# VH-VL binders against RNA-binding protein 12B-A (Rbm12b1): the designs that were tried, part 4

Target 1, 77 residues: RNA-binding protein 12B-A (Rbm12b1), of Mus musculus (Mouse) (q80yr9r283to359)
Amino acid sequence: FYVHLKNLSLNTNKRDLRNLFRDTDLTNDQIKFVYKDERRTRYAFVMFKNQKDYNTALGLHKTVLQYRPVLIDPVSR

## First folded at step 14 (VH-VL; from k0 with heavy chain Y57W)

Design p3
Fold by ESMFold2, last read:
Structure p3 (fold): chain C 77 residues (1-77), chain A 119 residues (1-119), chain B 112 residues (1-112)
Amino acid sequence: as target 1 above (77 residues)
Amino acid sequence: QVQLVQSGAEVKKPGASVKVSCKGSGYTFTDYYMHWVRQAPGQRLEWIGEINPSSGWTKYNQKFKGRVTLTVDISASTAYMELSSLRSEDTAVYYCARDEGYYDAFDIWGQGTLVTVSS
Amino acid sequence: DVVMTQSPLSLPVTPGEPASISCRSSQSLVYSDDNTYLNWYLQKPGQSPQLLIYGVSNRFSGVPDRFSGSGSGTDFTLKISRVEAEDVGVYYCMQGTRYPYTFGQGTKVEIK
């Protein structure tokens, strides 16, 4: 159960994402920021352990975080 | 309005160093990579390097590594490029440019700073 | 380094006529994320460069729709459907797929 986060601020850390998804059971090992080679991008992947949390996360699509609406798309892995 | 304002023109002798400033305004300074690019007379644009203002992470064009240092002052929303051991072929207009963050495209550019290296 | 080659280097045009600029890279610009990091800039006389097209074909905000980009892999084209006087300047392609980022030689567009 993966979601693809887009449009993240470069200031966003894993604690910010845990707070965004506070209604889910989310730990740091479920969050992976995407890098192009060694530079950080505005993308991340988040894995959810169950469909309830996954659906909760998708419902937060376009929530503003750090002055940016976060785009949240479904992904399968 | 989003803009980048650079320091004024510099005239330097060979062997000296120069430090060009680039002040960003109208946006969250730490949310965008800052790049430096130069253009020597009659030559194409040449990428020098980039810095992540929030973390201080840098990447340099190997052509300039060892002679260039990129820094930021977050409280002043200002990026700096220092080029040392100047030689006449370093005469160029130096630009700072903001990276939009998706295709590594430079969406906002400073006005340019002419650095002239002569004896 | 990825070499970017533009053609033509000089492009005199009559206002109202189309213009086409070619950009060829020495290596594919498709990155492992399937994105193509090919961007176009215009440097008007006496000005700094400005972004026109990013990611091959996406018009930057405020850029007129007479500008379009196309291409894939190693071959890219910028088209201006009807050149206007304000379009005069030097056009550069740039690749951001691999370090160091590199630019083409520029194509100087001038009114005949």
Scores: ipSAE 0.626, ipTM 0.903, lowest interface PAE 1.4, mean pLDDT 93
Fold by OpenDDE, fold request of step 20:
Structure p3 (fold): chain C 77 residues (1-77), chain A 119 residues (1-119), chain B 112 residues (1-112)
Amino acid sequence: as target 1 above (77 residues)
Amino acid sequence: QVQLVQSGAEVKKPGASVKVSCKGSGYTFTDYYMHWVRQAPGQRLEWIGEINPSSGWTKYNQKFKGRVTLTVDISASTAYMELSSLRSEDTAVYYCARDEGYYDAFDIWGQGTLVTVSS
Amino acid sequence: DVVMTQSPLSLPVTPGEPASISCRSSQSLVYSDDNTYLNWYLQKPGQSPQLLIYGVSNRFSGVPDRFSGSGSGTDFTLKISRVEAEDVGVYYCMQGTRYPYTFGQGTKVEIK
């Protein structure tokens, strides 16, 4: 179960994302920030281990994190 | 209002160094990449480099062969560009420009800083 | 380095008439993420550059709808449907797909 995070602050780190998804079982290795070459982008992918956590994550769409609403989209097959 | 305010004009001798400042206001300074671009008289815009104020990560145009150093002072919301071993060809208006982070577009520009290098 | 070539370099225009500026890149500007990092800037006389179009065809906030961007791969175009006096200046295309970022020579738009 994967989600695509968009509009992330450059100040956002994995700990911040784990806090955002605190009601899920999320570890750092499940989070992957997207880079354009070496340049960090405002995107990330997060893998959830179960349907419940995945649904929880989708429900947090547009939650403000560090002054930016986080866009959370399901990743297509 | 979001704006970038740069330091004043500089006059330098060849071989000297110059450090231009760029103060951001009206936004979260660490949340946007800062680019530096220069424009010599009658020449096209030239990309110098960029810095991630949050992480300190930098990328430089190799044309400058290590003469450029980009830094930031987070507490002052200020970015700095230092250019060493100045030569006459470095005479130009230097701009700082904020990168929104989408399509690497520079949405906010400083007013520019004229750096004149002459013997 | 990616070479950006604009045409024409000088563009005299009668107010109310349309204008078209071409920008060609020496390499495809399509990045591995399928995005094209091509932006347009306007530098009015005595001013700093300002963003007009980002990502080939997206107008920046506050930019009149008279301005439009199009193109793909290596060929891009900026169009002004009806030029106004305030549109005078030098227009630059810029690629951010590959390091180092590079600009076109600029196209000077003037009123006839």
Scores: ipSAE 0.894, ipTM 0.960, lowest interface PAE 0.5, mean pLDDT 96
Fold by OpenDDE, fold request of step 20:
Structure p3 (fold): chain C 77 residues (1-77), chain A 119 residues (1-119), chain B 112 residues (1-112)
Amino acid sequence: as target 1 above (77 residues)
Amino acid sequence: QVQLVQSGAEVKKPGASVKVSCKGSGYTFTDYYMHWVRQAPGQRLEWIGEINPSSGWTKYNQKFKGRVTLTVDISASTAYMELSSLRSEDTAVYYCARDEGYYDAFDIWGQGTLVTVSS
Amino acid sequence: DVVMTQSPLSLPVTPGEPASISCRSSQSLVYSDDNTYLNWYLQKPGQSPQLLIYGVSNRFSGVPDRFSGSGSGTDFTLKISRVEAEDVGVYYCMQGTRYPYTFGQGTKVEIK
């Protein structure tokens, strides 16, 4: 179960994302920030281990994190 | 309200160094890449490099062969571009420009800083 | 380095008439993420550059719909449907697909 996070702040780290998804079983290895070459982008992918957590994550769409609403899109992977 | 304000014009001799500042306001300074671009008289815009104010990560145009150093002072919301071993061909207007984070587009530009290198 | 070539370099236009600027890259600007990092800027006389179009065809906030961008791969076009006096300046295309970022020579748009 994958989600695509968009509009992330450059200040957002994995801990911040784990806090955002605190009601899920999420560890750092399930989070991957997207890079353009070496350049950090505003995107990340998060893999959830079960449907419940996945649904919880989708429900947090547009939650504000570091002054930016986080866009959470489902991914078919 | 969002703006970049650069330091004033500089006049330098060949071999000297120049450090241009760029103060951001009206936005979260650490949340946007800062680019530096210069424009010599009658020449096209030239990309110098970029910095991630949050992490300190930098990328430089290899053309400058290590003469450029990009830094930031987060507490002052200020980015700096230092160019050493100045040459006459370094004479140009230097711009800082904020990268809004999509398509690497520069959405906010400083007013520019003229750096003149002459003997 | 990716070479950006604009044409024409000078473009005199009668107000109300359309304008078209071409930008060609020496290499494809399609990145591995399938995005094309091609942007257009306008530098009005005595001013700093300002963003017009990002990602080939997206108008930046506040940019009139008279401006449009198109293209793919290595060939791109900026169009102004009806040129106004305030559109005078030098237009630059820029690629951000590969380091170093590079700009076109600029196209000077003037009113006849």
Scores: ipSAE 0.896, ipTM 0.960, lowest interface PAE 0.5, mean pLDDT 96
Fold by ESMFold2, fold request of step 20:
Parts: C-alpha cells; structure tokens; sequence
Structure p3 (fold): chain C 77 residues (1-77), chain A 119 residues (1-119), chain B 112 residues (1-112)
C-alpha cells in the first residue's frame, strides 16, 4: 500500500514523517524521498503494511508540515 | 514581499576573486534551492550552479570547475557566490535566483550585480 | 550540454497582433518522472528576468492569459495572443532536465 507525498519542505526528514504518521506502524525503510538525479525534490513515497494504516495516512491529506500543506495521494498502479 | 537583494557592483583586476551576496527575505530561506546565473553583455543567460541552503549540497556547471564556490549563511538568510582567478571573459551581470521547487523554474530573481574585470 | 535554439532572434510586432516564439532542444526534455523541465522567462529592458511559464504550459502567478506555452519532447512554443507595449523585452527558454541547465539565445520582441 503506497501513498505519494507532495509539496514537502526541503527541511523535512524521516523523523518528521514518522511523527506525522505516528498513528501507524511506520519505520524509516518504508519512507523513500524522491530525487531528480542527486537533487532532492518535494516528493516522497511511503509504504504502509496494511489497509488500516494506509487509510489513516490518507486522512492526513493537507496537514501542514513546516509551513506546507502535505498532499497525500494514493498511488495508481 | 518575497525579495532577493544582491550586493553592489564590483570592479576587479584579472587574477582577483569576487564574492557576491544575495539576501533573501519574505520566505523560508532554507526551503528553496538558490541558483546563480550570469549574463555577459549581449549574450545569453548562463547557469553557474545551485545550492540547497538546508543541507549545503551544491551542483556546479563544469565550465566553472574549480573557480566557483557557493555558500550560505542561514542565520543571515544570505547566499554567496565566490568566483576566483577572474578573467576579462567573466565580465557579466551575476544574478541569484530562487527555485520554485517543482520544475526547476526560477520564480524570484535578484536585481543583478555587475562584475567588471579589467586591467 | 543540451543546446537550446530559439527562433526568431528578433521579432518586431504591431500592438494587438499575435506573436509566436519557437524553442528547440538538442535532446528530449522529458525526464524519467514524465515531467518536462522547460521554462520561459521575460527580461524587460533594464530589468532582471521574470518567470512567465513553467513546466511547458503553466502560467506563473500574475502572468496574463494572453501568454501560453505548448510543445513536447524537443519542440516548444510560447505564444502571445495580442502583444501589448508592456510585453517588449527578450524572451528566453530554459531547460532544467539535465545538468548544466541551459538557456536559449533569446528572442527580442519589440513594438513596430
């Protein structure tokens, strides 16, 4: 179960995302920041182990993190 | 009120160095890449490099290899470009520009700093 | 380096008439994320550049709807549906798909 995080601050780290998703069972290896070559982007993917955590994460759509509303979208294939 | 304000014009001799400053205001300085671009008289814009102010990560145009250094002072919300071993061909207006973060588009530009290299 | 070629380099235009500027790249500007990192800037006389269009076709905040961008791959176009006096200056395309980022030569738009 994957979600696509958008509009992340360049200041956001994996600890910040674990805190955002604190009501799920999330570890660092489930979080992948997206890079364009070696340049960090405002995107990430997060894998959830079950439907309950996935639905919990989608419910946090537009939560403000470091002055930016984080967009959380389901991954389409 | 997002603004980039650069240091004033410089006149240098060949072989010297120049350090141009770019102060950002009205936004979270560390949340945007900062780029440097130059424009010699009558010529196209030329990308020099970029810096991530949050991490200090840099990427340089290889054309300037070994001569350019990009730095930031986060506490002053200021980026710096230092160009060493100046040549007459380095005479140009130097711009800092903020990256909007999605298409590597430069949404805010400084006013430019003229650097003149002459004997 | 990706070579960006603009045409025409000089474009005299009558106010109220359309203008079209071509930008061609030596390589496809589509990155592996399916985004196209092609942007347009206007440098008005005596000013620094300002962003007009990002990601091929998206107008930047405050840019009038008479400006539009289109294209794909290696072939891109900026159109002004009705040129106004404030539109004079030099237009540049830029690619951000591959390092180093590169600009076209510029197209000088002037009123006649």
Amino acid sequence: as target 1 above (77 residues)
Amino acid sequence: QVQLVQSGAEVKKPGASVKVSCKGSGYTFTDYYMHWVRQAPGQRLEWIGEINPSSGWTKYNQKFKGRVTLTVDISASTAYMELSSLRSEDTAVYYCARDEGYYDAFDIWGQGTLVTVSS
Amino acid sequence: DVVMTQSPLSLPVTPGEPASISCRSSQSLVYSDDNTYLNWYLQKPGQSPQLLIYGVSNRFSGVPDRFSGSGSGTDFTLKISRVEAEDVGVYYCMQGTRYPYTFGQGTKVEIK
Scores: ipSAE 0.653, ipTM 0.908, lowest interface PAE 1.2, mean pLDDT 94
Fold by ESMFold2, look of step 14:
Structure p3 (fold): chain C 77 residues (1-77), chain A 119 residues (1-119), chain B 112 residues (1-112)
Amino acid sequence: as target 1 above (77 residues)
Amino acid sequence: QVQLVQSGAEVKKPGASVKVSCKGSGYTFTDYYMHWVRQAPGQRLEWIGEINPSSGWTKYNQKFKGRVTLTVDISASTAYMELSSLRSEDTAVYYCARDEGYYDAFDIWGQGTLVTVSS
Amino acid sequence: DVVMTQSPLSLPVTPGEPASISCRSSQSLVYSDDNTYLNWYLQKPGQSPQLLIYGVSNRFSGVPDRFSGSGSGTDFTLKISRVEAEDVGVYYCMQGTRYPYTFGQGTKVEIK
């Protein structure tokens, strides 16, 4: 159960994402920021262990985090 | 009104150093990479390097042989480029440019800072 | 380093007519994320560069629709459908796929 987070602030860390998804059971090892080579991008992938948490996360699509609406898209695999 | 304002022109002798400032306003300074680009008279644009103001992470064009250092002062919303061991071929206009974060496109540029290196 | 080669280097234009600028890279600009990091800038006389086109074909906000970009891989084109007097200046392509980022030589567009 993966979601693709887009439009993240460069200031966003894993604690910020745990707070965003506070109604889920999310740990840091489920969060992977995307890099272009060693350069941090505005993307991340988050894995959820169950359908309930996955659906909760999708429902937060366009929630503003650090002045940016976070886009949350489903990902196969 | 998003704006990058650079420090004024400088005249330096060979072997000296120069530090150019770039103050960002009208946006969240730490949310955008800052790039530095130069243009010698009549020549193409040349990428110098970039800095993530949030983390301090940098990447440099190796052409400059470690002579360049990029830094930020977050509290002043200001980026700096320092170029050491100046040579006459370093005479150029130096630009800072903000990276919007999509396709590494530079959407806002400073006005440029002329650095002249001569005896 | 990726070499960016523009053609022509000088482009005299008549206002109202179309113009086309080519940019060729020495290597494919497609990154492993399937994005192509090819951007176009205009530097008007006495000004800093301004962004026109990003990611090959996306027009930057506020850029007139007479500007368009196309291409893939190593071969890219900027077109101006009807040149206006305000379009004079030097046009640069830039690649952001591989470090160091590199620019073309520039194409000077001027009134003939």
Scores: ipSAE 0.690, ipTM 0.917, lowest interface PAE 1.0, mean pLDDT 93
Fold by OpenDDE, last read:
Structure p3 (fold): chain C 77 residues (1-77), chain A 119 residues (1-119), chain B 112 residues (1-112)
Amino acid sequence: as target 1 above (77 residues)
Amino acid sequence: QVQLVQSGAEVKKPGASVKVSCKGSGYTFTDYYMHWVRQAPGQRLEWIGEINPSSGWTKYNQKFKGRVTLTVDISASTAYMELSSLRSEDTAVYYCARDEGYYDAFDIWGQGTLVTVSS
Amino acid sequence: DVVMTQSPLSLPVTPGEPASISCRSSQSLVYSDDNTYLNWYLQKPGQSPQLLIYGVSNRFSGVPDRFSGSGSGTDFTLKISRVEAEDVGVYYCMQGTRYPYTFGQGTKVEIK
């Protein structure tokens, strides 16, 4: 179960995302920031291990993190 | 209001160094890449490099062969561009520009800083 | 480096007439993420450049709808449906797909 995070602050790190999704079972290896070459982008992918956590994550759509509303879209890979 | 305010004009001799400042206000300074671009008289805009104020990561145009150093002072919300071993062809207006974070577009520009290199 | 070539370099226009500026890149500007990092800027006389179009065809905030961008791969176009006096200046295309970022020569738009 994957979600695509958009509009992330450059200040956002994996710990911040784990805090955002604190009601889920999320570890650092489930989070992947998107880079353009070496350049950090405002995007990330997060993989959840079960449907419940996935649904919880989707429910946090537009939650403000580091002054930016985080857009959370479902992804099919 | 979001704006970038640069330091004043500089006049330098060949071989000297110049350090231009760019102060950001009205936004979270560490949340946007800062680019530097210059424009020599009658020439096209030329990209110098960029810095991620949050991480300190930098990318430089290799044309400058290590003469450029980009830094930031987070506490002052200020970016700096230092160019060493100045030569006459470095005479230009230097701009700092904020990257919005999408399509690497520069949405906010400083007013420019004229750097004149002459013997 | 990616070479950006604009045409024409000078574009005199009668107010109310349309204008079209071409920008060609020496290689495809499509990045591996399927985005095209092609932006357009306007530098009005005595001013700093300002963003007009980003990502080929997206108008920046506050940019009038008489401005439009199009293109793909290596060929891009900026169009002004009805040129106004305030549109005078030098227009630049810029690619951010590959380092180093590079600009076109600029197209000077003037009123006849």
Scores: ipSAE 0.895, ipTM 0.960, lowest interface PAE 0.5, mean pLDDT 96

Design p3
Fold by OpenDDE, last read:
Structure p3 (fold): chain C 77 residues (1-77), chain A 119 residues (1-119), chain B 112 residues (1-112)
Amino acid sequence: as target 1 above (77 residues)
Amino acid sequence: QVQLVQSGAEVKKPGASVKVSCKGSGYTFTDYYMHWVRQAPGQRLEWIGEINPSSGWTKYNQKFKGRVTLTVDISASTAYMELSSLRSEDTAVYYCARDEGYYDAFDIWGQGTLVTVSS
Amino acid sequence: DVVMTQSPLSLPVTPGEPASISCRSSQSLVYSDDNTYLNWYLQKPGQSPQLLIYGVSNRFSGVPDRFSGSGSGTDFTLKISRVEAEDVGVYYCMQGTRYPYTFGQGTKVEIK
């Protein structure tokens, strides 16, 4: 179960994302920031271990994190 | 309200160094990449490099062969570009430009800083 | 380095007439993420460059709809449907797909 996070602040780290998804079972290994070569982008992928957590994550769409609404899209991977 | 304000014009001798500043305001300074671009008289725009103010990560145009150093002072919301071993061909207007993070587009530009290198 | 070639370099235009600027890259600007990092800037006389189009065809905020961008791969075009006096300046295409980022020579648009 994967989601694509968009519009992330450059100040957002994995801990911030785990806090955002605090009602899920999420570890750092499940979070992968997207890079363009070595350049950090505003995107990340998060893998959830079960359907419940996945649904919880989708429900947090447009939650504001570091002054940016986080866009959360489902992905088929 | 979002602005980039650069330091004033500089006149330097060959072999000297110059450090140009770029102060951001009206936005979260650490949330945007800062690029540096120069424009010599009658020449096209030339990309110098970029810095991630949050992490300190930098990428340089290898053309400058290590003469460029990009830094930031987060507390002052200011980016700096230092160019060493100046040559006459370094004479140009130097711009800082904010990268909004999509398609690597520069959406806000400083007013430019003229750096003149002459003996 | 990716070479960006614009044409024409000089473009005199009568107000109200359309204008078209070509930008060609020496390599494809499609990145591995399937995005094309091609942007257009306008530098008005005595001013800093300003963003017009990003990602080939997206108008930046506040940019009039008379401006449009198109293209793919290595060939790109900026069009002005009806040139106005305020459109005078030098237009640059820029690629951000590969390091180092590179600009075209610029196209100087003037009013006849």
Scores: ipSAE 0.894, ipTM 0.960, lowest interface PAE 0.5, mean pLDDT 96
Fold by OpenDDE, last read:
Structure p3 (fold): chain C 77 residues (1-77), chain A 119 residues (1-119), chain B 112 residues (1-112)
Amino acid sequence: as target 1 above (77 residues)
Amino acid sequence: QVQLVQSGAEVKKPGASVKVSCKGSGYTFTDYYMHWVRQAPGQRLEWIGEINPSSGWTKYNQKFKGRVTLTVDISASTAYMELSSLRSEDTAVYYCARDEGYYDAFDIWGQGTLVTVSS
Amino acid sequence: DVVMTQSPLSLPVTPGEPASISCRSSQSLVYSDDNTYLNWYLQKPGQSPQLLIYGVSNRFSGVPDRFSGSGSGTDFTLKISRVEAEDVGVYYCMQGTRYPYTFGQGTKVEIK
């Protein structure tokens, strides 16, 4: 179960995201920031281990994190 | 209002160094990449490099590698571009420009700083 | 480096008439994320550049709808449906797909 996070602050780190998704069983290794070459982008992918956490994450769409609403989109494979 | 205010014009001798400042205001300074671009008389805009104020990560145009140093003072919301070993060809207006974070577009520009290198 | 080539370099226009500026890149500007990092800037006389279009076709905030961007791959176009006196200046395309970022030569738009 994957979600695509958009509009992240450059100040956002994995700890911040884990805090955002605190009601899920999320660890750092499940979070991957997207880079354009070496450049940190405003995007990240998060892999959830179960449907419940995935749904919880989707429910947090547009939650403001560090002055930016975090866009959370489902990723279909 | 979001704006970038740069330091004043500089006149330097060849071989010297110049350090241009760019103060950001009206936004979260660490949340946007800062780019530097110069424009020599009658020449096209030339990208110098960028810095992530939050992490200190930098990327330089290889043309300037070894001569350009980009830094930031987070507490002062100020970005700096230092260019060493100045030569006459470095005479140009230097701009700082904020990267909005999408398509690497520069949405806010400083007013420019003229750097003149002359013997 | 990616070479950006604009044409024409000089574009005299009668007010109210349309204008079109071409920008060609020496290689595709499509990045691996399927985005195209092609932006357009206008530098009015005596001023700093200002963003007009980002990502090929997105108008920046406050930019009049008479400005439009299009293109793909290596060929891009900036169009002004009805040129106004305030549109005078030098237009630059810029690619941010590959390092180093590079600009076109600029197209000087003037009023006839």
Scores: ipSAE 0.895, ipTM 0.960, lowest interface PAE 0.5, mean pLDDT 96

## First folded at step 15 (VH-VL)

Design q1 (from p3 with light chain Y31W)
Fold by ESMFold2, look of step 19:
Structure q1 (fold): chain C 77 residues (1-77), chain A 119 residues (1-119), chain B 112 residues (1-112)
Amino acid sequence: as target 1 above (77 residues)
Amino acid sequence: QVQLVQSGAEVKKPGASVKVSCKGSGYTFTDYYMHWVRQAPGQRLEWIGEINPSSGWTKYNQKFKGRVTLTVDISASTAYMELSSLRSEDTAVYYCARDEGYYDAFDIWGQGTLVTVSS
Amino acid sequence: DVVMTQSPLSLPVTPGEPASISCRSSQSLVWSDDNTYLNWYLQKPGQSPQLLIYGVSNRFSGVPDRFSGSGSGTDFTLKISRVEAEDVGVYYCMQGTRYPYTFGQGTKVEIK
């Protein structure tokens, strides 16, 4: 159960994402920030262990985090 | 509204150093990469390097590595480029430019700082 | 380094007529995220560069819709459907796919 986070602030860390998804059971190992080579991007992938948490996360689509609406898309892969 | 304002023109002798400042305003300074680009008279644009203001991470064009240092002062929303061991071929207009964050496109540019290196 | 090659280097135009600028890269500009990091800038006389097109075809905010970008892989085109006098200056393509980021030689657009 993966979601693709888009439009993240470069200031966003894993603690910020755990707080965003506080209604789920999310730990740091489930969060992967995307880098282009060693350059931090505005993307991340988050794995959820069950359908309930995954659906909860998708429902937060466009929630503002650090002045940016976070886009949350399902991953088909 | 969103703007980058650079320090004034510099005249230097070969072997000296120069430090150019770039003050950002109207946006969250730490949420955007800052790049430095130069243009020698009549020449194409040349990328020097970039800095992530929030972490201090840098990447340099290998052509300049060893002579260029990029830094930031977050509290002043100001980026700096220092170029050492100046040569006459370093005579150029130096620009800072903000990265929009998706396609590494430079959406806001400073006005440029002319650095002249002459004996 | 990725070499960016523009043609033509000089492009005299009559106002109201179309213009087309080619940019070729020595390597594919598609990154593993499927994005193509090809951007276009205009440097008007005496000014800093300004962003026109990002990611091949996306028009930057405030850029008139007479500007369009296209292409893929290594071959890219900037088109101006009807050139206006304010469009004069030097147009640069830039790649952001691989370090160091590199620019084309520029295409000087001027009124003939």
Scores: ipSAE 0.646, ipTM 0.907, lowest interface PAE 1.2, mean pLDDT 93
Fold by OpenDDE, look of step 19:
Structure q1 (fold): chain C 77 residues (1-77), chain A 119 residues (1-119), chain B 112 residues (1-112)
Amino acid sequence: as target 1 above (77 residues)
Amino acid sequence: QVQLVQSGAEVKKPGASVKVSCKGSGYTFTDYYMHWVRQAPGQRLEWIGEINPSSGWTKYNQKFKGRVTLTVDISASTAYMELSSLRSEDTAVYYCARDEGYYDAFDIWGQGTLVTVSS
Amino acid sequence: DVVMTQSPLSLPVTPGEPASISCRSSQSLVWSDDNTYLNWYLQKPGQSPQLLIYGVSNRFSGVPDRFSGSGSGTDFTLKISRVEAEDVGVYYCMQGTRYPYTFGQGTKVEIK
């Protein structure tokens, strides 16, 4: 189960995302920031291990993180 | 309002160094990439490099062969561009420009800083 | 480096008439994410450049709808449906797909 995170702050790190998804079982290796030639982008992919956590994550769509609403889209990957 | 304010004009001798500042205001300084671009008289805009103020990550145009150093002072919301071993060809208006993070477009520009290199 | 070539370099226009500027890249500007990092800027006389179009065809906030961008791959176009006096300046295309970022030569738009 994958979600695509968009509109992330450059200040956002994996710990911040784990805090955002604190009601899920999420570890750092399940989070991957997207880079463009070493350049950190405002995107990331997060893999959830079960349907429940995945649904919980989708429910957090547009939650504000570091002054930016995080867009959370389902991904078929 | 979001704006970038740069330091004043500089006059330097060949071989010297120049450090231009760019102060950001009206936005979260660490949340946007900062680029530097210069424009020599009668020439096209030339990209110098970029910095991620949050992480300190930098990317440089290799044309400058290590003469450029980009830094930031987060506490002052200020970005700096230092160019060493100046030569006459470095005479140009230098701009800082904010990158909104989408399509690597520069949405806010400083007013520019004229750097004149002459013997 | 990716070479950006604009044409024409000088574009005299009668107010109210349309204008078209071409920008060609020496290689495709499509990145692996399927986005095309092609942007357009306007530098009015005595001013800093300002963003007009980003990502080929997206108008930046506050940019009049008389400005439009199009193209794909290596060929891009900026169009002004009806040129106004305030549109005078030098227009630059810029690619942000590959390092180093590069600009076109600029197209000087002036009123006849």
Scores: ipSAE 0.893, ipTM 0.960, lowest interface PAE 0.5, mean pLDDT 96

